VHH binders against Putative pumilio homolog 16 (APUM16). Designs and how they scored, part 4

Target 1, 332 residues: Putative pumilio homolog 16 (APUM16), of Arabidopsis thaliana (Mouse-ear cress) (q9fie9)
Amino acid sequence: MANNNSFSMSTMFNTIQEILNEEPLTVPSPPSRGGYSLFHIRKAEMDIQRIFNFMTGSEDLKDDISVLDTGTLMWMASLMTSDCDYFMVITTNKNGSKTLQKLMGMSDDMDVFFFEAIMRLFIHVMTDKYASYVTIQGMRVFQQDKRELMYDQILRYACFLAGDQYGCIALNEIITDLDDPYYRDQLLDIVANNALLLSNDAYGNFVVQHVLKLRDSRCTRNIADKLCGYCVELSFKKYGSYIVERLLEAGDVPMATVVLDLLACKTEMLIRLARSEYGNFVVCKALELTNEILTADLFYGLVNRLMPYRHLLHRSPRSKIATILDSMSVPN

## First folded at step 15 (VHH; from v1 with S108Y)

Design w3
Fold by ESMFold2, look of step 15:
Structure w3 (fold): chain B 332 residues (1-332), chain A 123 residues (1-123)
Amino acid sequence: as target 1 above (332 residues)
Amino acid sequence: QVQLQESGGGLVQPGGSLRLSCAASGFTFSDYWMSWVRQAPEKGLEWVSTISGSGGYTSYKDSVKGRFTVSRDNAKNTLYLQMNSLKPEDAAQYYCAKDSFYEGSYDYPFDYRGQGTQVTVSS
């Protein structure tokens, strides 16, 4: 279908083989001017351009990776990781990222080049849409000693990654994939210890939500503990209210923590929350979830404070709070 | 030791353009990747763009990609941000930052120390 793709693939492979087969010069080398001589600078630029074209070419062209000899692949890995700019331009390209992921794990010696480049550029790789998958692939296929060093960096920068548009996605995928309880529990503890900051962040709230969905009882308890005393404040906020709703749903103890926070504030504040843009959903969810026999004291605690003001709550046409309160005033 | 001085902000109409500058001193400028970050009132810091030490690699937050261009002049120790097609949501205090992610914190790996420069977009 795409004539450009098939032609580009064939030309790239032939070009790489020509570079590897080039004979040594018979003429004395010109004097060096800084790093490479001008002749060698041009040759290195040409080689890097050819590797870039191969790495970033169509994904359909990648079936030929398996036919390249190990010497060619090692040369490519060395050259493409020789400069931070070259590595980042390749790995942040959609096709370049996919091709690099296919090269990773093929050889432990080749993986040293990829590991060292990733570690030099860790924050920049982890916050890119495509390059972050290169790091995730490394954690799947690298030797254990390399993986442990990468987990140490993830633990160190977890809060920064959680607050980034693509870093939060990558962090959640790492949390999902992590089987090692030593690193998993440490990562969950870092998220929980910073839950207040993350819960009202545009991207960090997704990480808090993700760890709550794991239904890890220790992590959920830790998050509830860190947010205790702040649930009213969070419930006024766009992202914080989502987290409070998730805590209400996370089990009897987190639910009680939230409801006790709501009951601990003055009635005037509770009414203001119940009428607010985001807090009305929290109060409604709290009423719905506590309306059971075992939580009747929490339910009626809320009802007793809200009922005298139900006329103010009727002015919120999107809220179910007034409807719930009206059902309490009609005998059966 | 490290000094960063931002300039070039101002008031523009929506769709207008501004060019920010950041004069750097107290470190070997070309050795460090540099970034622009911004802060709107009652909001947290927001990363905008990054440029490598040589200038060969650049990256942008999705919301500014195609409208903003980061560049640097290593001979003048100066970082630039060309902002085109400005929108009201771009209004903020803009800071340049030295990339120091190996010095590490759980919050930000970027070291911003300047006064910043205000960008205001008003109809």
Scores: ipSAE 0.511, ipTM 0.795, lowest interface PAE 2.1, mean pLDDT 82
Fold by OpenDDE, look of step 17:
Structure w3 (fold): chain B 332 residues (1-332), chain A 123 residues (1-123)
Amino acid sequence: as target 1 above (332 residues)
Amino acid sequence: QVQLQESGGGLVQPGGSLRLSCAASGFTFSDYWMSWVRQAPEKGLEWVSTISGSGGYTSYKDSVKGRFTVSRDNAKNTLYLQMNSLKPEDAAQYYCAKDSFYEGSYDYPFDYRGQGTQVTVSS
């Protein structure tokens, strides 16, 4: 009896939180490349507060970034990233995040500081509304070696991020922006492998939906496989129904998977689904998409199961299902 | 079956050094992140260090930074922890832990750990 210890998102969140509360992730300091004595930057003119004000100030101040010399920028970057709390204060600020994103990519040397800070605070940054965009920007502009390390972290915490309110958004953006097939595929695999869990999660479902919209055939098939046997249950739920609808639209194999679940369930359950708030759309879509020559067996299977109960389906004002069934009853 | 076997613990004086080893079997070692955790008497399990599958990324508890070095030999399926400048507070049972993350799957982290090796720091 394989104790299917049902991985719960809550357990994952708690575990990660416990880990994060114990010690921040520390990124090894890059080997001190030679003497850029950050010390020569006129320390005197910008204090911590000035930097904060500069970073979090109005967009009009952003034009001032172009006026700053490279040394000053390097110093600022170093100072901003020297303290985790200070970095978080800046990055979690709407304007601070934007300003930081503009600074990123200006210099490889500067990017080292940002990269290290992001890595130290990876989960904290990725689960923040504004700070997550800093990571996204890093994934766009950092050197490949840094991006790879970031990808590894993203992979490690993919499910956690998917279940987070802001992490899911960031994850979707990263998935969309990924130009490396290796990492992209791994992320897609993680989503697919955890499709059932994520589909039932308040935020994870958005990641599943997003991935399905990408129309990756392998991923979609894997998701369909993982959701096989669960499509009916998912269809009763608001976001679950969206996922199932997306599967129906994804191609023949995913469509068949869904329809077979509909055909395999108890008749009472199917009728309940057809009459349900969200499930009616799933059943309707299934009928619409199977009404083709190659899938006629599936279509008629559904029709035959639903037809005896068409009178119950007519009571639902929004049910296109009844209309479809009625059209089939007309003896040509 | 996943197996982890720690070794290399012992008694050392403050300021001394130890090198811990963890022999791994029952899984593709290189595909998993690995961690060292420790448990001192009457204390909970404490994270010490982590290393990525490739070894390209490492992380450390702040209290051990600069003193401890995690490494791995994927060809030998072995994880290492070089511990230098040991302090009394480093005394604990040290465990090798397998990360639950594997190429497209995520499970509860640190589900697999060895029997541990005892590190004692005493003058």
Scores: ipSAE 0.020, ipTM 0.388, lowest interface PAE 7.0, mean pLDDT 84
Fold by OpenDDE, look of step 15:
Parts: structure tokens; C-alpha cells; sequence
Structure w3 (fold): chain B 332 residues (1-332), chain A 123 residues (1-123)
């Protein structure tokens, strides 16, 4: 009795969403650390506000960064990363994120502060619209040891990130920018192994699509294998149909996998699919792509199954499928 | 309290092999990713390798790829590092470190490390 602890991605998503939907804890006023003179606290507060204004100010600040000495920049970096909430406020700001990205890579010593902050807030940063770009920049400019640690976190949370609105975008960028074949392959394997789950997800499907566009033969094949037997079901769904279309376009093996699923299903199901809102595009694309000499068997397999029901397909106002079938019935 | 105890270090010739062990206690070992880090004389702490809780994922520093292998025995609460083809530049104090990401927060991997074990590589 294999306890299929199907750790439902939904449960993980819900748990993380619950963690993330916790109302921004009103930054409790820093506990009055007793020992700092009111002057020091005020100065610190002033500095915090100044740094915030600097970081989140208009793009014209490019010129201002170049004028700052290394010591000042280091101090700023230290202060920005000294508090997680403060760091998040800056990084989640559009301009703040951009400014931070510019600061990253200027000094290895300074990058330590940014790296540590990112790692402490890794999920929060990666699931934010603007803050995720800070992590992406870190993956470009940080020293190798730091990047490797970040890769480990990305791999650990890859499926979670794929299912997130902004995480999926960040993940796609990271996949694209990955120079290390080892980490790239690991990430692609995670996506491929979870292809069915991700294809049914509102955001995960973008990651699968992106990976398919990379035309990695191994990954594409693995995805096709994982989706084998599910292509018809996926094709009835909006996001699923996009994945199946991409598989059809990905090469001969993935195309064959999809078409064989179409040929293996019940006739009623195939006709329903051909007439469905999203499935009609899949079936049409399958016909179009198989209409070649080398795949003629697949093409005629589809045509033969669909032809007896062409009258039903004509009832659909824009059925390209019917047009294709009609072209085959005319005895030259 | 988290406790980590490294062992297995020693003196080896270039090209030799060592197997390091790390005994862990004070936490659910299988729930956490573990790492090896090292510190050479006059150098800072350097990351070497990471392994997932289940052991299904491993990561290595580029300079040790193909030579080092990280593994774990969750039943024994022990982390291992097999080091083959050792080079002089591998000489360092080696530490095992606990990853704290399970709780949604990351503590710097170097915050939870053992006392370390010394690896010396000399002809």
C-alpha cells in the first residue's frame, strides 16, 4: 500500500500563499534599542529615508551612483540589507530594483550584502514583480560560489516558482541565462518531470512552453514522454492546448507522440476535440504538420478517422479541419 | 540544539582520497539540505557541495566536480563527502553546514557548522 503522499502542488501553493498573504506585518517600529542616543536613532532614520529616496528616485540617478565613493556605497549596501523589511521595500519598488541591479557587481564585498539579503528573502524576492530581477542580476554578476548557492535554491523551489505569477517569469529568464550545463539540465529535468502538473497550471504552463521553445532535444523528449496519454485531455483546456501545440511543433518524436494520442482515443472524443474551443486548433495543427511525405501515415490516420464525420465539422463556422478534409475528398 | 561533528580529515598525498563524515543531531536531519564548506589558510569560507534532504539532488563547486561526491544516510543522521584525486589546493578545514530554508527563512549556510576537520594535501 504505497502511501502516495501526493504532495499536491495545490497544497504547497496554498501553504505558501498563506504564508505570503499574511498581511504585511506593520513593520513594528524598530524596538527602541535602549542604548542608542535619540540622535543616533534620528540620524539612522534620516539615513534610511535618504537611501530610500536615492534608490527609488528617478532614472536620472545613474549619474549620482558614479559619483559616490566605494566606502559610501558599501555603507549604503550594508544599511539596505541590515533589515529584511527595508530591503524588501526597496527591491519591490520598480526604481529601487533597477538601482540595486546597477549596484550589484560593482564590488565583490558589496555583493556579499546583497547575496545574503536575497538568500534570506529568496521566495519573497523571486515571487515579486520587480524584486525577482535583482536575483536574476545576482545570477549574472555574483561570484561563482554565490551563484551556485542560489542555483540550489532555485532548483529546490523550481516547481513552486513555476506556479507563481512572477516566479514563472523569473524562472524562464534564469533558464535562458544559465551558462552551466549541469544546473541547466537539472532545472530542465525538474520542469520535464513535472510537465503534466505544470501544463495544467495557469502560470506553470508558461514555463513548459518556454522550455519547449529552447529546443533541447532531451528535455523535449522527456516532456513528450510525461505527457504521453494526456495530450487529448490537455487539448480541451486553454493552457493545455498551447502545450500540445508546442509539442507538435517541437519535432518528429513529440509530434508523433501527440498524434498517436489523437489516434488512440475514442472516435467520439476525437470529434469532440476537433469541435472544441481549443482542441480544434490542436487537431488542425496536427493535420497541417503531418501532411508531409515522411509522416503520411499519421496524416492519413487522422484523415480517415475524421472523414466520416466531416459533416459535423462543417457546422463549425471556421473549421480549417473541414477545409483540409474537403481537399482530400476531391478526386483529382 | 543543532550539533554537527565532522571527522575523517587527515594527511594525504596529491592524488589521494579521503572520506569525510558529519554526524548531525538536534534537528530532523532528513528535512534539511546539507552543505560542505571549507576554509584554507588565509582564505575565507568557501562553499564546496550541497545535498538535498532526500539525497536526490547534489551540487558541487566547479573545481571539485567529478572528484568529490556528497552523500547522506538519513537513518544514521550522517553526511558524507568522498574526496578523490585530491590536490594541494583542496587543503583546508572542512565543515558541514545545515541549511535553514525549510522554515522559509535562509540563515547563511555558514552559521550552523561544526568544528571542522582538517584536510592536508602534501607530497
Amino acid sequence: as target 1 above (332 residues)
Amino acid sequence: QVQLQESGGGLVQPGGSLRLSCAASGFTFSDYWMSWVRQAPEKGLEWVSTISGSGGYTSYKDSVKGRFTVSRDNAKNTLYLQMNSLKPEDAAQYYCAKDSFYEGSYDYPFDYRGQGTQVTVSS
Scores: ipSAE 0.007, ipTM 0.273, lowest interface PAE 10.5, mean pLDDT 83
Fold by ESMFold2, look of step 17:
Structure w3 (fold): chain B 332 residues (1-332), chain A 123 residues (1-123)
Amino acid sequence: as target 1 above (332 residues)
Amino acid sequence: QVQLQESGGGLVQPGGSLRLSCAASGFTFSDYWMSWVRQAPEKGLEWVSTISGSGGYTSYKDSVKGRFTVSRDNAKNTLYLQMNSLKPEDAAQYYCAKDSFYEGSYDYPFDYRGQGTQVTVSS
């Protein structure tokens, strides 16, 4: 069985040859400009092996794509998208991804091949470190009808993508770049509606954090609503605590929502949270952010619950909470 | 209709190896990409690896790359996962999955309808 190593051009070359079961082609000499010569590719029937070498070759050794005739480019697009394995091997290569992105948008007819391959392989492309940027480029340069179909797939699989180590990065890039408010608002709503699930996820939490950083007031309110009643539970957990801290920072209303959630739990649970590995940072941040004149009721709500247990909090050396409580003046 | 039956799990020590198998039926196995996904208690599903219909393309989650090898035997309609250098964080229920996002009826792109097979890594 062929084992694809994305860091080895020799391994990928041999893998393709094993799949095709044919003799290895000789690689043309680089031109005097130091790039891989497409001139040699144009003189022979282009084979998937030679297309692979061209697509994945070093950027600084490659001829200018703009000098290729449209027939050659169309043939290349057709062949590299003719088989799912060819497409994935090329697009998951760092240079292959960059080269394909340069080809996209050059011709609407050529883009049909790329669009169909991307849609056929959507979840696999979107969860790859390099291939995901091919999809992102398609959303920038494809015709509107193709982009709409791609957004429908993003909406359908948003939670799956958010839970993937590379899918979450690609999804965040799409969220940042989305200029169609119809699709942007729907995507933000899906993230918000699934905020509890995503906030507990090793990768999904980064998507929730990213959305909160957009400072979209409707989306922030929706996230706060969905997390209301869960902020204490989340604050005990590594990923959940990040989200609660970001929600505290997201504005006065989200901050109040979190603090009221903290105040709604039993005092014993609040003290356990304040002494916990992750929750102590949430409680400390809640105290720091509510220590202002307009939020004094929230601040003293927390202080009054914590102060009777100040001696226990002093035995928690990773926490600033006891220091904050010590700074409280005794009225005359 | 579609049937997936996982086997080969068990208890191993850290650094040990297991080979998972998945017998597939009810569809043309070689036409579909197959994946392994896993779920630990209190956690969501996590993608582990994927193999194309022909076997010519494989991919892995970074944390298992170099330790796990996915393969398939299309004549036997069987998917495999060779797991070497197992770590405690690999402990989970493992499912094989048919790539089903084309079919439009599932919000999760992998059709994992088997019972799974448990992998336990403990001292």
Scores: ipSAE 0.527, ipTM 0.808, lowest interface PAE 2.0, mean pLDDT 82

## First folded at step 18 (VHH)

Design y1 (from w3 with Y106T)
Fold by OpenDDE, look of step 18:
Structure y1 (fold): chain B 332 residues (1-332), chain A 123 residues (1-123)
Amino acid sequence: as target 1 above (332 residues)
Amino acid sequence: QVQLQESGGGLVQPGGSLRLSCAASGFTFSDYWMSWVRQAPEKGLEWVSTISGSGGYTSYKDSVKGRFTVSRDNAKNTLYLQMNSLKPEDAAQYYCAKDSFYEGSTDYPFDYRGQGTQVTVSS
């Protein structure tokens, strides 16, 4: 049953106005959750404004938090989470987010309030610059059952979050912190399965890059598989080229995948790529790595395709490729 | 049944303006946060803006801050997105999305979106 909490932003503002008028502030009672009656909690000690000030004030609140009794903290938690707007105001504040993170994990009972608030506003929290860290902290300190529910939401919205300017950061942190192989693998699978889409996205590409840096062999192979046939196209793009470079560095199989794409494309396209703003780095790296690690066949394949056009490559301002090719040319 | 219908999209020149509307029905509009999301060609769905039920809270993607304004008229069950100083990178299908609360509900925000309205920015 959706608790029709009558508490709204309007109520909050009205309450603040009452404070300003030096009248006793009537703080709306949070909905009765988990058997905690607000009537038993020192209602008179803090109002909405005081709580806000406390949460968003000094970064060093350790001492301040330590002096508060459990009942007061529970009341604060309940009040902060009783209204979604109020919760968002606190969590989207840099200091508020930090303070909330400190409160999380202090009590399982308090964590219920935070968990519920996060889940109510999951996408909003995850796509906010500071609020997303509250979720990250929850994933660290909440009980397993709550974390699992949060994981389910993360999985469901993984691609969306990856494409968000703050969501992608949060997602990367979560991926890094994941200690459950089941959820980690699922999340990596989502990233891998959507590698082409994410690689072409302004923010999603950071997630793909991040995952590749983790050096998960299964995930890396899956990404390589999904990007097979698209490496040349991606290499013309700024962020795409970064991904392709990461693939080249990720191991023999991903490297081979990229190089085979380079070898399979039309010669004109390869030369265009080699001369392009970002693609030249990809081609150069491919040459360097194939020369060092892989079979002579891949390296010479590239060299043979590029060599007839070395004169064009020399005209390119950043032509490390030309230098490599020149080193291979036997002086007649 | 939840219904969302976007409108107001079109072709504009860079620097131009559009106002998107979303007509909502099938739920108590004022009780729910609403969002605008967009999907450009060959890109994933991305968040653009959100507004709380009362309208007291608003948030924006950094790239649209100062240019876009989200608002709502709860009496008319309508969500708005004023888009000013449009850029080519703003070109996308724009969707209105209903945000749901996790209170025993199986509702997800992105399960409730309209058909979208196309925004094209071209000289």
Scores: ipSAE 0.000, ipTM 0.208, lowest interface PAE 13.3, mean pLDDT 83
Fold by ESMFold2, look of step 20:
Structure y1 (fold): chain B 332 residues (1-332), chain A 123 residues (1-123)
Amino acid sequence: as target 1 above (332 residues)
Amino acid sequence: QVQLQESGGGLVQPGGSLRLSCAASGFTFSDYWMSWVRQAPEKGLEWVSTISGSGGYTSYKDSVKGRFTVSRDNAKNTLYLQMNSLKPEDAAQYYCAKDSFYEGSTDYPFDYRGQGTQVTVSS
């Protein structure tokens, strides 16, 4: 219920009108991004239309943001965050997002307005193509106490964000930028603990792939544990096969986990996998990595299952499995 | 106590239209953002569209943008989804959901409690 009209609004309106250098009677076209249209607001609210046009207009017209005095910037921040619809209409605009990112970090007092709006609308901001980068910028430039509250929200909704078309991209950017080991380790643990669910998701698999690219040993081990028993299913899939291949390469224990899954399935399924578009690379990698003295049991477990079907594997395009089998030495 | 009742689903041919309704009770409807989510057989929930409490902001999943229109009547406590140019991939059970993000009771921000309404698209 708070009224935040503590400024002299007449002075602020005159300043905004002069800065925008627009005729008071000419109103630019309404925003085309959907949501609430400012076009039909009475004259008493035309100042939000001018702020919208300033925030979303040409990047070249905004090069002199530093010329605006602090009172004008504070007033703009207050007004554009005063209503959830105003904030979302501005921040979901490509130029509006970029302009807001330039304003963030200029003043800790101004940043309070941006922080509170972002937190109120967190899941909607984080799942938008452009607005999510406003949140990412806040995590770069806000004071530490604000950043910690934002990381708490990321941790709570990590799986929800990972399953969203734009949320997964934003989450990966946050994972890349996160340098606080307390929050980084917790976020990595949440991704690892949910690795199976995420790997079967159209967008979540990109988060698992991104986390594996970091090559954090503890996180990789946790992912391998959660995917145990599912490596064959994943290896039939375009994205799942890459995850399984990275696990094979990640160390002796993840590699053994994958190979034991391969050996646990029925021979017909293993042959089907070995002949499949993506799974053949997993089986080939498994043979290559286990072909050494310390893993000979795993290697020959695979060879013994595959060798009777060598003729079918010779017909498989793009596969090196048959070549590996042909090179097997005769024990003497 | 919160009640959500979906209706308006049915069988339609590709390119056809349906209008879904959701009657809401047990909370101050205009205070909450509302969403449509859907679930196809053997798949997880998929977000479709969101509308702000006042109706001034709407958003859509890219695959339905331009074909679906979300709206609300706060006097009737009713949420609507106009679905045009329906495609086979739109076939699902559709649920309306109260945005419960701020209540923080779960790691999923949408509170969908209704039985949903089935949309089937013959191919």
Scores: ipSAE 0.584, ipTM 0.839, lowest interface PAE 1.8, mean pLDDT 82

